# VH-VL binders against Probable nicotinate-nucleotide adenylyltransferase (nadD): the designs that were tried, part 1

Scores and structures below are computed, not measured.

Target 1, 199 residues: Probable nicotinate-nucleotide adenylyltransferase (nadD), of Chloroherpeton thalassium (b3qyz5)
Amino acid sequence: MKKIALFGGSFDPPHYGHFALCTLTRELFSPEKIILSISKNPLKGSANAPEAHQLAMAKLMAEELGKTGPVFEVSDWELRRAGFSYTIETLRHFHAIEPNAELLLCIGEDNYQIFEKWKAYQEILQLAHLVVFARSGTQGEQQSSRIIPPERYTWVQLDLPLSSSDLRREIAEGQDWQAKMPSSIAAHIAAHRLYQNEK
Structure headers, positions and changes below count from the first letter of each chain, unless a header shows other numbers; Kabat numbers aren't used for antibody chains.
F, E and O stand for the ipSAE by ESMFold2-Fast, ESMFold2 and OpenDDE, each averaged over both directions (binder to target, target to binder). V2 = 0.75 x the mean of E and O + 0.25 x the DockQ between their complexes.
[cut] stands for letters that were removed.
Atom coordinates printed by the task and the answers are left out, and those that the model quotes come from them; centres of patches stay.

## First folded at step 1 (VH-VL)

Design A1 (framework fv_alextatug)
Fold by ESMFold2-Fast, scan of step 1:
Structure A1 (fold): chain C 199 residues (1-199), chain A 122 residues (1-122), chain B 110 residues (1-110)
Amino acid sequence: as target 1 above (199 residues)
Amino acid sequence: EVQLVESGGALVKPGGSLRLSCAASGFTFSDAWMSWVRQAPGKGLEWVGRIKSKTDGGTTDYAAPVKGRFTISRDDSKSTLYLQMNSLKTEDTAVYYCTTDLSGYYYYMDVWGKGTTVTVSS
Amino acid sequence: QSVLTQPPSASGTPGQRVTISCSGSSSNIGSNYVSWYQQLPGTAPKLLIYRNNQRPSGVPDRFSGSKSGTSASLAISGLRSEDEADYYCAAWDDSLSGVVFGGGTKLTVL
């Protein structure tokens, strides 16, 4: 059975945390494809990059990941839609394209803890196997296991102290941010003066 | 553009009935969980209730003051949310807002309509 | 009464920092995200803070949120006259299966 891993996010900007999650997913699951699915930020404003730049930076990240292996792809499907997309809509889209593939939905522990409150969470579990990246601990898994059957998720321990929100603040404040992402992405941000208004 | 537009507010007598509508656009309404929130004149916000998507069971939850009198329903073919209000009391006088959460969860109200006013008085 | 407790009023002068508290219980703030809403006179509420401490884009960093245990707070620094509004905290309550609001705090800029 073919496996396709999905990483949903705004990639605003992408950074080495995303890089590490993607390469670890390839190592652990050997998927035929890893898709960086760019999402619309429903709370987007001047602190966020325009959609064209989200797409450009995600493509640069996929290029850098591609140097380590050929399975990375970017999807701009959500960006092309009128309005915002729930995760279930994105999963239905990819299931329709690849009906015989096993979908792996890659999420963080914080999202896993509240998963039963996601729109259509039971349908999500029918369409995808969850890959949960945990920052600290077996305790989080124990507390949440009642909600999601154990056969529907895999728990992966990985601690990386890097976030896009912190990065946008650091760029706006003129802090040393360039080493936290591939140089091609840092060059794109600098060339287009992105994130200068997040204060 | 994501928008919610409420309508149907009116002056009604105690014991009367009224149905409010909320027209949604800019997102896939059929997958959304929808809520009603009200605000009495000069008072704070009060959650009225919510309805889940059909995929999540289409179930409804209500705040204690309205349970048994109010019914929330949806028409996914029209992208419209409804609030049927029966046995109206003077304390039901309020601006009624339609809300949804576009984050993929349903913990906060990031989209609000402008509201529609219901006055229950003789 | 409201399920979450806020002071009914708060005040400050231009440039001052003001903090608005919100107290709840383990079934609401203790177990769920806190959001804050700003309501200008005659307008619908607007999301100001979500997931305890996150700002929607377009909300100045003068506004910040925090949560500790069963309590949350909203801080407004560099207070301006246009910040005069009602502020509400909110959280899902597991025992009630619904959203609960604070009673609201009327902020006056003196």
Scores: ipSAE 0.000, ipTM 0.530, lowest interface PAE 11.3, mean pLDDT 84

Design A10 (framework fv_alextatug)
Fold by ESMFold2-Fast, scan of step 1:
Structure A10 (fold): chain C 199 residues (1-199), chain A 127 residues (1-127), chain B 110 residues (1-110)
Amino acid sequence: as target 1 above (199 residues)
Amino acid sequence: EVQLVESGGALVKPGGSLRLSCAASGFTFSNAWMSWVRQAPGKGLEWVGRIKSKADGETTDYAAPVKGRFTISRDDSKSTLYLQMNSLKTEDTAVYYCTTDVFGELSPHYYYYMDVWGKGTTVTVSS
Amino acid sequence: QSVLTQPPSASGTPGQRVTISCSGSSSNIGSNYVSWYQQLPGTAPKLLIYRNNQRPSGVPDRFSGSKSGTSASLAISGLRSEDEADYYCAAWDDSLSGLVFGGGTKLTVL
């Protein structure tokens, strides 16, 4: 059966950490598609990019990833929905499109630890196999959700030094940020003065 | 120190138009999501709609009863929120409050609440 | 009518504990966080509780919130005369794609 991997995120901005996660997912699972599913940016304030720019930068990231293989796509389905969008709704959407595909939901260890707080988490487990990316120093066994059956997730250890929050701060402070993402994305940020300090 | 002051409330005939203003001070207005909430005389609270910050695209959302008739906008240079009300109906009679909103994610769930409220401005729609 | 159901009134005497219920459905309280607002007579509403059980600065610990399933509760311990007010619960509603309020509860301190 074919596999479709889903990476949900704000991509605010996308960076080489996202690049590494996507390419590793391709190598480990050989999915037919890897979908960068753009989440609405829930944080208030000028520190975050407008949703149109999240979409533009995610498309640039998919284009760069596509140079390494043709399996990468962007979904703006969540951005086009009325109201708030939850992971279960996104999974229902893709399951309806590809009912015979196995969905791989790619999440971080921090999200895995609070899985029981996810809307309709039991239905998520019916629709998707979890791919959990854990940072160095595996500590997810302690206080981890015991609701997730071991056959419903795969644990992947990946040490990523990059975060979008740190990048937004570094851009606002005028630090060296451009080498931490593909140049096309850095050019987009510069051209549109994204993440600039308002003062 | 954080303060919201609504103005523009008036007596208006059905079918008329009115624009409300909300002057903000004591915080970085441009970073805030803002809402309008109304309360009819002797009745409960009703959410009217919201506008996101400029950084989040300045997109708007409306409750069904006002959709297509009301427009929310903002002017960050003046730290002011607006509610343009068209095709006013008797049932639009209420005190209108502006609020600062907090929207966030406890992944993958969302939370949304009104943080600071203004004192309100009264709109009466009557012939 | 209001989407969330609250009792229209509640009462207590100084020093007592009073609770105000708020009932919803899976599309609102069952799936989303609850906030509570206090409206003193003749004044604008004020945020009292957010994210089910968190208090903003300045709200005394006598006020607490809880949520179970599709219902939420506001508890006021050590009731004082100045707590006499209208109390409203609120939550996002997935079906309506908007924020919904309870009908409000008028708390009388006897």
Scores: ipSAE 0.013, ipTM 0.506, lowest interface PAE 8.0, mean pLDDT 84

Design A11 (framework fv_alextatug)
Fold by ESMFold2-Fast, scan of step 1:
Parts: structure tokens; C-alpha cells; sequence
Structure A11 (fold): chain C 199 residues (1-199), chain A 122 residues (1-122), chain B 110 residues (1-110)
């Protein structure tokens, strides 16, 4: 059965944390596709990039990932919708397009711990197998509750925490941020003066 | 080719013990979750239990009728799955199948062995 | 006793479409994917359908699965004599923390 992995996020900006998650997913699961699904930011402000630049940077990240191996695509489906969309809507969309593919939903441990609060989380578990990226050790796996059946998630350890929110602040403050992302993305940010302080 | 071969089935008296083995070949055993399923003569299928890969915790789950009496274990260096059966009852009489256990998009048993017969009788 | 309910028998003639039902509850079929197994006389069971409606390599498209609410169905179109077998549905049960099987349906091709 073909697998399709989904990474949802604003990619605002993308960084080496995203790069590491995507390459590790390819090595562990051998999916046919890894889709970077760009989500809308319901709290758009001066600290965030315009939607067109989120898309451009996600495409640059997919291009850089593609140099390490084919399979990476960008989806702007959520950006084309009115208002904020829920993960269940995105999964329904991809299931409708690829009904015979196994969907892998890639999320962080923090989101896994509150997963039962997600809209229609039981339907999400029917449509997708969770791939949970956890920092430090196996402690979280050992404490798994019965709320999410063990067969509906895979626990993956990854100790490379990076944050788009921290990066936006670091860029605005003129800190040394460029080493935390592929150079093509850093060049795009510099060329378009993204994440700079307003007067 | 992917293959599972069960062995160890025998005639045992009530209260006795028996260990079943399942030799796996043709796939990366250490990455696979494994299950045991049984079938009493003329009856339906009954899941016995499963064991996760060691990298995913190596934990076990059991059906209520066997919990506390049966233990599933694995030896990845030998690509072998085991079922240790203690305090055997006549109700444990069945053909025991070794299976792979897929866990993505549902719990299902993909590859099955041909089974080994356990008879518990006085 | 089985946790999932199947009719004990079903029958059809060659070329006919036959449907086998599997009924459960919210803790099993209602919240989890369903698989189906075919057991020919004197043989080990074989995976026929997984993840509600997916076929393994080598299973003819005459076999199809579906799920609605707390029930699942296996449909066999263009019935053939070699389809005569026992059919079992199965799924994970959240309350039992176990895989549960239906009681099995003996399909006779008349």
C-alpha cells in the first residue's frame, strides 16, 4: 500500500527542524509522497509573512529536500479556503484524492498529548496513522494513555528543537538566524525584508 | 519470500505448560509487530495477543481469557516469536497461528503461518 | 462467544453478488478499521481486506469491503465455487484492548 506523509504548518519560515523531520520520515517510512501542507495563520500580523511568501518559502524547502531524494510536494489547499481549516478537513481532502493511500499524519509530542481536543480526533485516527515526533528519550511512549490506541501511532525520537516563532523574533532582532535554515530560504527572507520590525 | 513456521504443539494435561515457537523469514523480523491467533476445533478465530517491536517499546497485549497465563516474547537475533502457555485448560485446545501484526490504519494480521495444534486433555 | 456479530451462514449461486455483514459497537467497528479474512477448508486464514476497503496484492477486485457506523460489510461479486470458505471480520476493541473477531460466516456456493 502506498504511503503519503503530511506535515501541516505555517512554514513561517521553514527551518532545519522541518528539514530533519521530513528526511527522517522518508528514511523510516519510505512514503511515495511527503506533503508540506501550508496552514492559514488565523492571527496574521506584522510578525508573520504574507501568504504568498509562506508558499514561496515552503516551495524552496521542498526544492532543498528534493536534492536529497524525490517525494516532496507542497500543498496550498488550506490557503485557498476561506477562514481557518481543521486538520480533519485537510485529511478528508487528501483521502478523497488518494483513497488507496495510507496517510501518515506527522505531529509533535505536544500536539499528541492534547490530541483528544482536536476537532473530530476519532475521525482523524480513522483516516490517518499518527507519526509522533518526541524530543528526549522514550518516557512519553511509556506513559501513553488508552485514549489513543497504540496501533494508531508510531513514536519517533528526534532531538532537534527549532521554532518558527523564535526565528521570527531572532530575525527581527538582527540575531544570527541564517544558519538555522537552507540558504535559499535565508536569501528569500533577506531579499524581501520579511519579519523585519515595523516602525 | 515471507514465511512463518509454527512448532511446539503437543498433547498436554490440564494444568500443564507448553512453549510454542514461530520461525520467521523473508522480512525484517526486528521491525515487525507479531501476534498469536488460535482456533478451537470447529470454532472461529480468537486473538491471543501481540508483541510490539523492541524499538517501539516491546510491550505486549493479551485477550482476557489468556491474560496472566500466557506470555509472548521474541528473540530478534533468531527471528523467532514465542508463546509460553502456563496453567493450561481444556478450553485452550486449538490450532495456534503465528501472524505478523500491522498497526498502520488498523490492527490486522497480514502474513499467517500454517499453525501448530495444541490439545489439552486428560 | 464472539464480540462482533456475523450471520453463521450465507449462500449464493455462481455469478451472484453476496454480502456478509459484521456488526459491532462504538468501541470497536465504530472507532477502528475493519479487516476480513478468508479460510478455505483445511487451510490457514488469509488476509482478504484491510483498512475497511483495501485489497492485498493477489486478491481479486470481486471482493470489496465497506464500513458504515458500527457495521461493516464484505461483498463478493461474480461468485465462484472457489469462494466457498469461512469469512471472518476483525477489528481492535478500545474497551478490551484486544483484537476481536466475528464468529465467522460459512459461505456455500450452491
Amino acid sequence: as target 1 above (199 residues)
Amino acid sequence: EVQLVESGGALVKPGGSLRLSCAASGFIFSNAWMSWVRQAPGKGLEWVGRIKSKTEGGTTDYAAPVKGRFTISRDDSKSTLYLQMNSLKTEDTAVYYCTTHEYSYGSYMDVWGKGTTVTVSS
Amino acid sequence: QSVLTQPPSASGTPGQRVTISCSGSSSNIGSNFVSWYQQLPGTAPKLLIYSNDQRPSGVPDRFSGSKSGTSASLAISGLRSEDEADYYCATWDDSLSAVVFGGGTKLTVL
Scores: ipSAE 0.000, ipTM 0.452, lowest interface PAE 17.2, mean pLDDT 84

Design A2 (framework fv_alextatug)
Fold by ESMFold2-Fast, scan of step 1:
Structure A2 (fold): chain C 199 residues (1-199), chain A 125 residues (1-125), chain B 110 residues (1-110)
Amino acid sequence: as target 1 above (199 residues)
Amino acid sequence: EVQLVESGGALVKPGGSLRLSCAASGFTFSNAWMSWVRQAPGKGLEWVGRIKSKTEGGTTDYAAPVKGRFTISRDDSKSTLYLQMNSLKTEDTAVYYCTTEVWSGYSYYYYMDVWGKGTTVTVSS
Amino acid sequence: QSVLTQPPSASGTPGQRVTISCSGSSSNIGSNTVSWYQQLPGTAPKLLIYSNNQRPSGVPDRFSGSKSGTSASLAISGLRSEDEADYYCAAWDDSLSGPVFGGGTKLTVL
């Protein structure tokens, strides 16, 4: 029984927080693949990277992750879809490609708390095991055990000091940002002057 | 052709009850999250509540002003949404619209896609 | 009072560009996407923009949306007489666990 882990996000830009999530997932679950699935960015503007650069940077992140272990892949499937896309459709897509694999859906605690608002969330739980990354300790844990059965998720505590939104602001303001991501990604941002046309 | 048609609006006395219906056609109603939105005369839009699809638990959520007084239900065999309104107040006077809700947890979208034509409820003595 | 703040009115002449602002807080626009609805006189609201800047099929590209921080804007270019309507913004509000609307902007085409 092989496992495939799915991380959804804009990766705008990817950073060492994403790196840590991916390497921890590999350590804990030993998946055959970890897929970085690029989501559409509804806030796309001058403060955000163009879609082609989101994809390029995600690929650079996958290359850096690949140096530490098994094959990492980038999926632009959601970017190619017209209109909106439900997570269930993304999961059906990957299930169709690898029907014998167990899918691990990697989400943050904030998404877990509103999971019952996701389209076909009960069907999602049939297709995927949730891996929930949470910064909160016991005092901050707000698990809705009434909505998601305990056997359908794994709770992983990880203190992530980085966010892409903060990082975009730091780059625009000329703060020390380059050490917060792999050097190949920092070089790509600098070469193409990404995140610098805000003022 | 995707359509929503509301009915059941009437003049009702304060404290009375009324049930609104919304007939859906042109799409798979059983898969849709449905909501009610109201608009008082000359005022703006106000969300009333929602019912999820049966496959997603069929649960309901309500705005604070109507919680405990209004009940949303659905009959998928008839492709019909209902709003049962009890203990009506003059403040409930409005045009009531039914809408479809679109959610994407992965992409973090939320919007109201299809809207009906509205049905008028007047609560007056 | 509406949760999201819009100017009560806006006006323009045919062919001009008008913009309608929508201001919220961190629990709504700051954390979630914005949608816009057009209500022609005597009719039901119609979805005009979703997910900040996306147009449903059939909405012309003269309508565009944008979002920055806790504010959003609807732009109408090449204004036409048929654009005379009320325009509403909306966003999910995390603290209320439901959508909230702006007060509406009445656009008059002079």
Scores: ipSAE 0.012, ipTM 0.475, lowest interface PAE 9.2, mean pLDDT 83

Design A3 (framework fv_alextatug; at its last look DockQ between E and O 0.03; V2 from the best seeds 0.00; counts 0 for: pae E 14.2 > 2, placed apart)
Fold by ESMFold2-Fast, scan of step 1:
Structure A3 (fold): chain C 199 residues (1-199), chain A 123 residues (1-123), chain B 110 residues (1-110)
Amino acid sequence: as target 1 above (199 residues)
Amino acid sequence: EVQLVESGGALVKPGGSLRLSCAASGFTFTNAWMSWVRQAPGKGLEWVGRIKSKADGGTTDYAAPVKGRFTISRDDSKSTLYLQMNSLKTEDTAVYYCTTDYGDLPYYYMDVWGKGTTVTVSS
Amino acid sequence: QSVLTQPPSASGTPGQRVTISCSGSSSNIGNNYVSWYQQLPGTAPKLLIYDNNQRPSGVPDRFSGSKSGTSASLAISGLRSEDEADYYCAAWDDSLSAWVFGGGTKLTVL
């Protein structure tokens, strides 16, 4: 069965955490494609990069990932639409393009714990198999009271302590941030003075 | 541009009925959860009720003061939200706002608000 | 009466930092995200803070939110005259299956 993995996020900025999640997904599931789907943040503030730079950095990340294997691509479908796109709309879009593929929706453990509160979550589970990434020591699967059937998700443990929110602050404060992402992305951030003036 | 426009507010006698409408544009209404919030003159905000998307069961929740008297419905083909108000009381006098939980949960907020429509219940 | 408790008024002078509290219980603030709304005189409410501490586009960083236990706070630094408004906190209440609002705080810039 052909598989397509979907990573939804703002990639604001992308970092080695994203890199590791994507490469691990390729190793574990052997998908035909891994799509970095750039989400609109309808509530984006001044601390965030403009959408054009989110797209540029995601493309740089996909290019770096592509050096390890040729299955990575970026989707700007949500950015091109008017208004916010719900995850169910994005899944319907990819299902329409590849109706015979199994969609893998890659999410973090925090999102998994509240997944039943997501809009159209039951329809999402009809369209996609969840791949849930959890940090070492969280023990969330053992403690989970989620109603999601075990056959509809795969639990993957990966311990990488990186956060885009923390990274934006570190860049604004002039801390040592450049080692936390591929050099091409760090160069893009520096050249365009992204994430400056965060208070 | 995401917009909500309420209409239907009027002066009504106690015990009367009134139907409010909220026209939505600039987003995929079909997937949105929609709420009504009201504000009596000089008073604070009070949530009236919510309707979930059809994909999430199309169920409704109501605040205790309106339960059994008010009904929330939606017409996705028209991108319109409705509030049917029956057995109106003077304490239902308020500006009624249409709001949306715009975006996927876990944001848990009411992002977009209309300008409101005024309902006055008096003799 | 409102389910969430806010002071009915708050005041400050230009440039000052003002905080507005919002107190709830385990079924609302204790278990769910808090949002804050600003209502300028004669206008509809506007989303000011979501997910406890996040700012929407167009909201200046002098507005910030926080949550601890069953209480939340809105902080406004560098207070300006245009900040005169009513401020409301809100959270979903699991026991009531309802959104609940604070009673509102009228902020006066002296």
Scores: ipSAE 0.058, ipTM 0.628, lowest interface PAE 5.1, mean pLDDT 85
Fold by ESMFold2, look of step 2:
Structure A3 (fold): chain C 199 residues (1-199), chain A 123 residues (1-123), chain B 110 residues (1-110)
Amino acid sequence: as target 1 above (199 residues)
Amino acid sequence: EVQLVESGGALVKPGGSLRLSCAASGFTFTNAWMSWVRQAPGKGLEWVGRIKSKADGGTTDYAAPVKGRFTISRDDSKSTLYLQMNSLKTEDTAVYYCTTDYGDLPYYYMDVWGKGTTVTVSS
Amino acid sequence: QSVLTQPPSASGTPGQRVTISCSGSSSNIGNNYVSWYQQLPGTAPKLLIYDNNQRPSGVPDRFSGSKSGTSASLAISGLRSEDEADYYCAAWDDSLSAWVFGGGTKLTVL
């Protein structure tokens, strides 16, 4: 069956953790497309990159990933909208574009644990199959949920101790951050002085 | 502190030439894309042109009214942006600002602005 | 005149909310994000809003931006006398390969 995978995020910055998630999704599900949907961060402060640079880096990420499998696309649809977009609104948008495709919504385990708090989560389950990336050695008390039927999600174990928040701090402090991302993205960060917080 | 300081503004006759400089400090100039913006007396802001970083190709773009007459260049060793203005016209009279420009991405903005230098083209 | 259209003036009393519009086209605001610049009397412009609705550090939260279709707006709530300035919207224009600005709006606090 035709499958379209969705990754939502700010990619601020992208790192090899994101690459691993995308690559594994491609290998496990063989989707026709993998869409990196750039979302607004309502908690964004001066330590974050401007949205235009988040989009540029997501495009570099898609370009790098696409070298070995040209299924990656970037969507700025959420960025173009006024205000914050709920995931259900994003899913309705992509469902309208691809009505004959199965949508795979790719989320982390922390989001899975609070999924019942998401706006219209039952409609999300009707529109999409959840792909939940869980860490080895941190399973949470429950890897299943009475709210989400087992047939509506897939667990994928992937232990990647990388975060964009830690990277933003490491860049600002001048730590060895370049090895945690492809050189094209590191060059973009350096060229545009992103995440610099020097006094 | 991040600063941009323009210089070279002067009174010139129509048909003359002038070179403006913009000295940058407090940031890594070689990574920045740079723009010139002007403001005629009592008028609004008008973009003049830009130059990308060398890493991003070092290419230039110009607004239609100045294309072929103005040339933007940079000297990364001196952290300096230049605007060479030839065949000056009275409508080029303005305060000229240099500013940072983060690229030709669809989500551009100009973060750091200089204080401007005044060019007057008059007989 | 200017590629982006703004009202030439706006006014309000202290404490009020004022909105400044910016109209463009599909080749600029429709496809590209909007930024806003504040120019206080006798000073250089400064970035006020980027990425349609984001504030740089140091810009008070009474300033907000929005975009819908080919139009954008700047809202200033809790209007103060220090907000008297000229305000410009800007976007990249794909057809012109150029930055385009609105003509500016002179805000007067009565």
Scores: ipSAE 0.000, ipTM 0.462, lowest interface PAE 14.2, mean pLDDT 84
Fold by OpenDDE, look of step 2:
Structure A3 (fold): chain C 199 residues (1-199), chain A 123 residues (1-123), chain B 110 residues (1-110)
Amino acid sequence: as target 1 above (199 residues)
Amino acid sequence: EVQLVESGGALVKPGGSLRLSCAASGFTFTNAWMSWVRQAPGKGLEWVGRIKSKADGGTTDYAAPVKGRFTISRDDSKSTLYLQMNSLKTEDTAVYYCTTDYGDLPYYYMDVWGKGTTVTVSS
Amino acid sequence: QSVLTQPPSASGTPGQRVTISCSGSSSNIGNNYVSWYQQLPGTAPKLLIYDNNQRPSGVPDRFSGSKSGTSASLAISGLRSEDEADYYCAAWDDSLSAWVFGGGTKLTVL
């Protein structure tokens, strides 16, 4: 059965941490493709980039990743929907498109720890296998919820100190940030003056 | 690899007592819910009871036929599950399996089973 | 006698598709997920299907589970001689506060 890995998020901005996650996913699971599903940011008034630029940067991310491996796709399905899309809805969508594929839902440990609070988490477990990326040195797996069957998730230890939130702050403050992402994405940010305080 | 090894099965007289053990390895026992399931000779599977993890209250549930007579306990420091059987009856004769359980209501299942230990209650 | 009802026996020839039914009530199958267990002769049971239709690692995709209402079904496609075993459905019963099994189905491969 073919596998399709799904990464949800705003990728605002994309950074080498995301690249590492995708690369590792490729190595561990050999998916036919990885889909970056760009989600709407429900938070207003933040220093986030406009959705159009988020999408553009995600495409640049996919392009860069594509240079190193199988097909990376960007989906704007969630962006085209009204309001915030829940993960279950995203999974239903992709399941409908690829009914014969095993969906790998890639999430961080923080989300894993509150997974039982996700809308229709039970159905999510039915539709997808969880790939949980956990920070090194944590006891997250040892304290995992019993609600999630071990057969339904894979624990992946990975230490990634990068965060989009930190990057947005660094960009706003004029710190060194360009080396934390592909030059194409950095150039896009610079050209469009994204993440500035006056925004 | 998850392994469960039951022990303690023996021949006992009606009214007697017996304690079964289940040595667990290959997983974080302290977080595991565990069950006992038995199978009488030539019969089907019958759930005996379960014990939740300490984090989830450490509470036990029992099947009606064994309630009041059987006690499930655990020693997390030893990764061992126990089944104390008192006031044994002939109908308690069975192979007893321990299982690791996963999930919670409404989805719950017994994931891994031991090889079982035989309890025979006979005069 | 069992809370869940299974046919006592089923049979098929190699390559056939066989189905084993499991009938319950709202308090068990109706409200809770169903699991299936395979017990080969002289061995301990093993998990075959969980959460109605999910296969653990190592279980071939020719095994499938389904649930509708208060009934569940195990389907075995491409029947093989090694599939000869007893099969049990199971679910939690809310009214009994207990795990309940079906009576088991002896599957014979002819």
Scores: ipSAE 0.000, ipTM 0.565, lowest interface PAE 12.7, mean pLDDT 90
ESMFold2 (binder alone), look of step 2: mean pLDDT 92; pTM 0.941

Design A4 (framework fv_alextatug)
Fold by ESMFold2-Fast, scan of step 1:
Formats: structure tokens, C-alpha cells, sequence
Structure A4 (fold): chain C 199 residues (1-199), chain A 124 residues (1-124), chain B 110 residues (1-110)
């Protein structure tokens, strides 16, 4: 059975935290594909990149990841839709394209803890196996496992000290941000002056 | 730059009505969840209610003290949020703030950007 | 009336670390993300922390948030005079189907 892993997010910008999650997912699950599914940001101001640049940077991240293995790609399906997409809609889309593949939905522990609040969460569990990334110092999987059957998720402990919000701030402030992402993405940000406050 | 500008605050008598407006600019208003938060003089913040985007169903939620009396609506063509206040009480006296909601998922919610506020005084 | 409990006041001197607590229940902080808002005297509130521990653009890293069970905490390291403000925690409450704020903490920089 073929597996396809899905990472949803704005990737605004992508960074080495995303890189680590994707490479670890490949090593643990050996999926045929890992898809970076780009989501809309309802607040598009000077602090955020335009959607075209979100897509361009996600493609650069997939290209860099591809140097470590050939299975990474980007989906702009959510960006092309009107309005915000629920995760269930994105999963239905990929299930329709690849009906014989097992979908792996990669999420953080914070989202896992509130998974019952997700739109059609029971259908999500029918369509996808959850891969839950948890930080050092978080509560264990035990509390959440009462709600979601243990056979429907895999718990992965990984501390990610990077966030896109912190990076946007650091870029705007002229701090040393370039080492926190692949150089191709850093070059793209610099060339297009992304995340700069207007002076 | 994301900006929210509230207007419509006034002195009204108990039992009266008033409509507040919030003009939004600098972001995709039609995709944003919008909310109202109020603050009585010398008191803390109190959430009034929210309205989701049209693509998320344009549904509204209200705090118990205002439910049935206040109505939140939006006009995406004008990038404007409204708060219709009916049957006003003295305890509705407050500065009313318009805020944008930010979300990663529809249930995830916080007030990202705030306007400067508009003052409503309910007094005889 | 506030649903989340904060101390009404806190104080510190420049350079110190101060911590502001926020206590809730399983229907709010225990099940949902916590945000913190800063209100400088005479101004509108500003988002300081979201998703428990995330900072929006422009917020210094000396501000940090944390959450444990049904409680949250805001820490301000290297306290500065311009930090004198009211601080509010907030979270969604499942039982109320609404967003709730703490009563606020007035931070005085001595």
C-alpha cells in the first residue's frame, strides 16, 4: 500500500523546522509522496508574503527536500479555491486523486489535543492516519488517546525551536535570520524584500 | 497596513438603539473572521461577539449579556463590519473595539488587530 | 465579572522578571489556546501572545507565554518602564460558545 504524507500550513516562510518534520516523516513512514499543502492566510499585510511568494517559497523548500529524496511536492489546491478550506475538504481532494493510497496527516500536538473540534473529525480519521509531532516538555499522548483510538495515530517526539511568526519578526528587524532556512529560500526573501516593514 | 476604524458611538437613552460601523483596510476582509470587544470605563475587556467569513458560513456567536439584543453583520463589498445594538442598557456603556480574527483552523481564534475604539454611553 | 482569574496587580523594577498568572477551567484554557493582550494607558489593546507561546511580529522576545493544564502564564524578562500596562489573558470557552477574558492585571514598573 502506498502512503502519501500531508503537511498543511501557510509556509510563510518555510524554515528548517518544516525541513526536519518532512525528512523525519520520510524516514519513519517511507511515503511515496510528501505534499506541502499551502493554505490561505486571511490577513495579508506587509507582515505576510503574498500568496504567489508563499507558493514560490514552498516550491523552493520542496526542491531542497528533494535533494535528500525524490518524494516532495507542493499543492496549491487550497490557494486556488474561494475562501478557507477545512482539512476534511483537502483530504477528500487527495483521496479522490489517489484512492488507493493511505494518507498520513501530519499535525502538531496542539492541534491533536483539540482534534475533536475539527470539522468532520471522524471522517478525517477514516481517511487519514495522524502523525502527531510533540515538543519536549509537553504532556504525553495519554490524555488525548482517550478520544482518538491509538491505532489511528503515531506519536513523534521532536522539539522544533523555529516558527514562521518569529522569522517574520526577525526578518523585519534585520536580525540574523538567514541560517534558519535553506539558502535558496533566504535568497528569495532577500531578492523580493519580503517581510520588510514599509518605512 | 492592516487598519480598523470604528465609528457610530454616541450618547443614547436606556431602551434606545445604535449601530456601530468598522471600516477595514489593508487585508482580505472577505476571508477574515471579525469580532467586537468592549470595555466599560475603568473595567476589563469583554468579548461581545464574532462573525465568520461568508465562505465559513457567515455565522455569528454572541456573549450571553448581549444575545438577542445585538446583531453582528458584514458587507464584504464595502469591507465594513457592523454592530446593531437594540434595547440598550446602562451596563452596555463602554468603548467598543472592532477586531480581526486570525485562525489556522476554523475553531482557532484570537484577536489579531484592534481598532482604536468608539465610545457608547447609555444614560438618561 | 471575568471567567478567567488573574491577579489584579503585579509590580517589578527595571531589569527584573515578572510573571502574570491566568487560571481557567477545562472548558476554556484546558481545551483551547491562550492569548495575551497588552493595553498601554490610554490606548487600544494589542495582541502580545497567541497560541499559548507565539509572538506576533514586533513583540520582543523578552515576552513569553506558557500553558499547563487549566492555567497559563505570561513572563516578562528584562522589565522596562514602557511595559507598564494592563495585561489580559483570553481563551475560547466551549461551554459558553464564546471568547472569554481574564479580569486583567495592572503591571506597575517601580
Amino acid sequence: as target 1 above (199 residues)
Amino acid sequence: EVQLVESGGALVKPGGSLRLSCAASGFSFSNAWMSWVRQAPGKGLEWVGRIKSKTDGETTDYAAPVKGRFTISRDDSKSTLYLQMNSLKTEDTAVYYCTTGEWELPYYYYMDVWGKGTTVTVSS
Amino acid sequence: QSVLTQPPSASGTPGQRVTISCSGSSSNIGSNFVSWYQQLPGTAPKLLIYRNDQRPSGVPDRFSGSKSGTSASLAISGLRSEDEADYYCASWDDSLSGYVFGGGTKLTVL
Scores: ipSAE 0.011, ipTM 0.486, lowest interface PAE 9.2, mean pLDDT 84

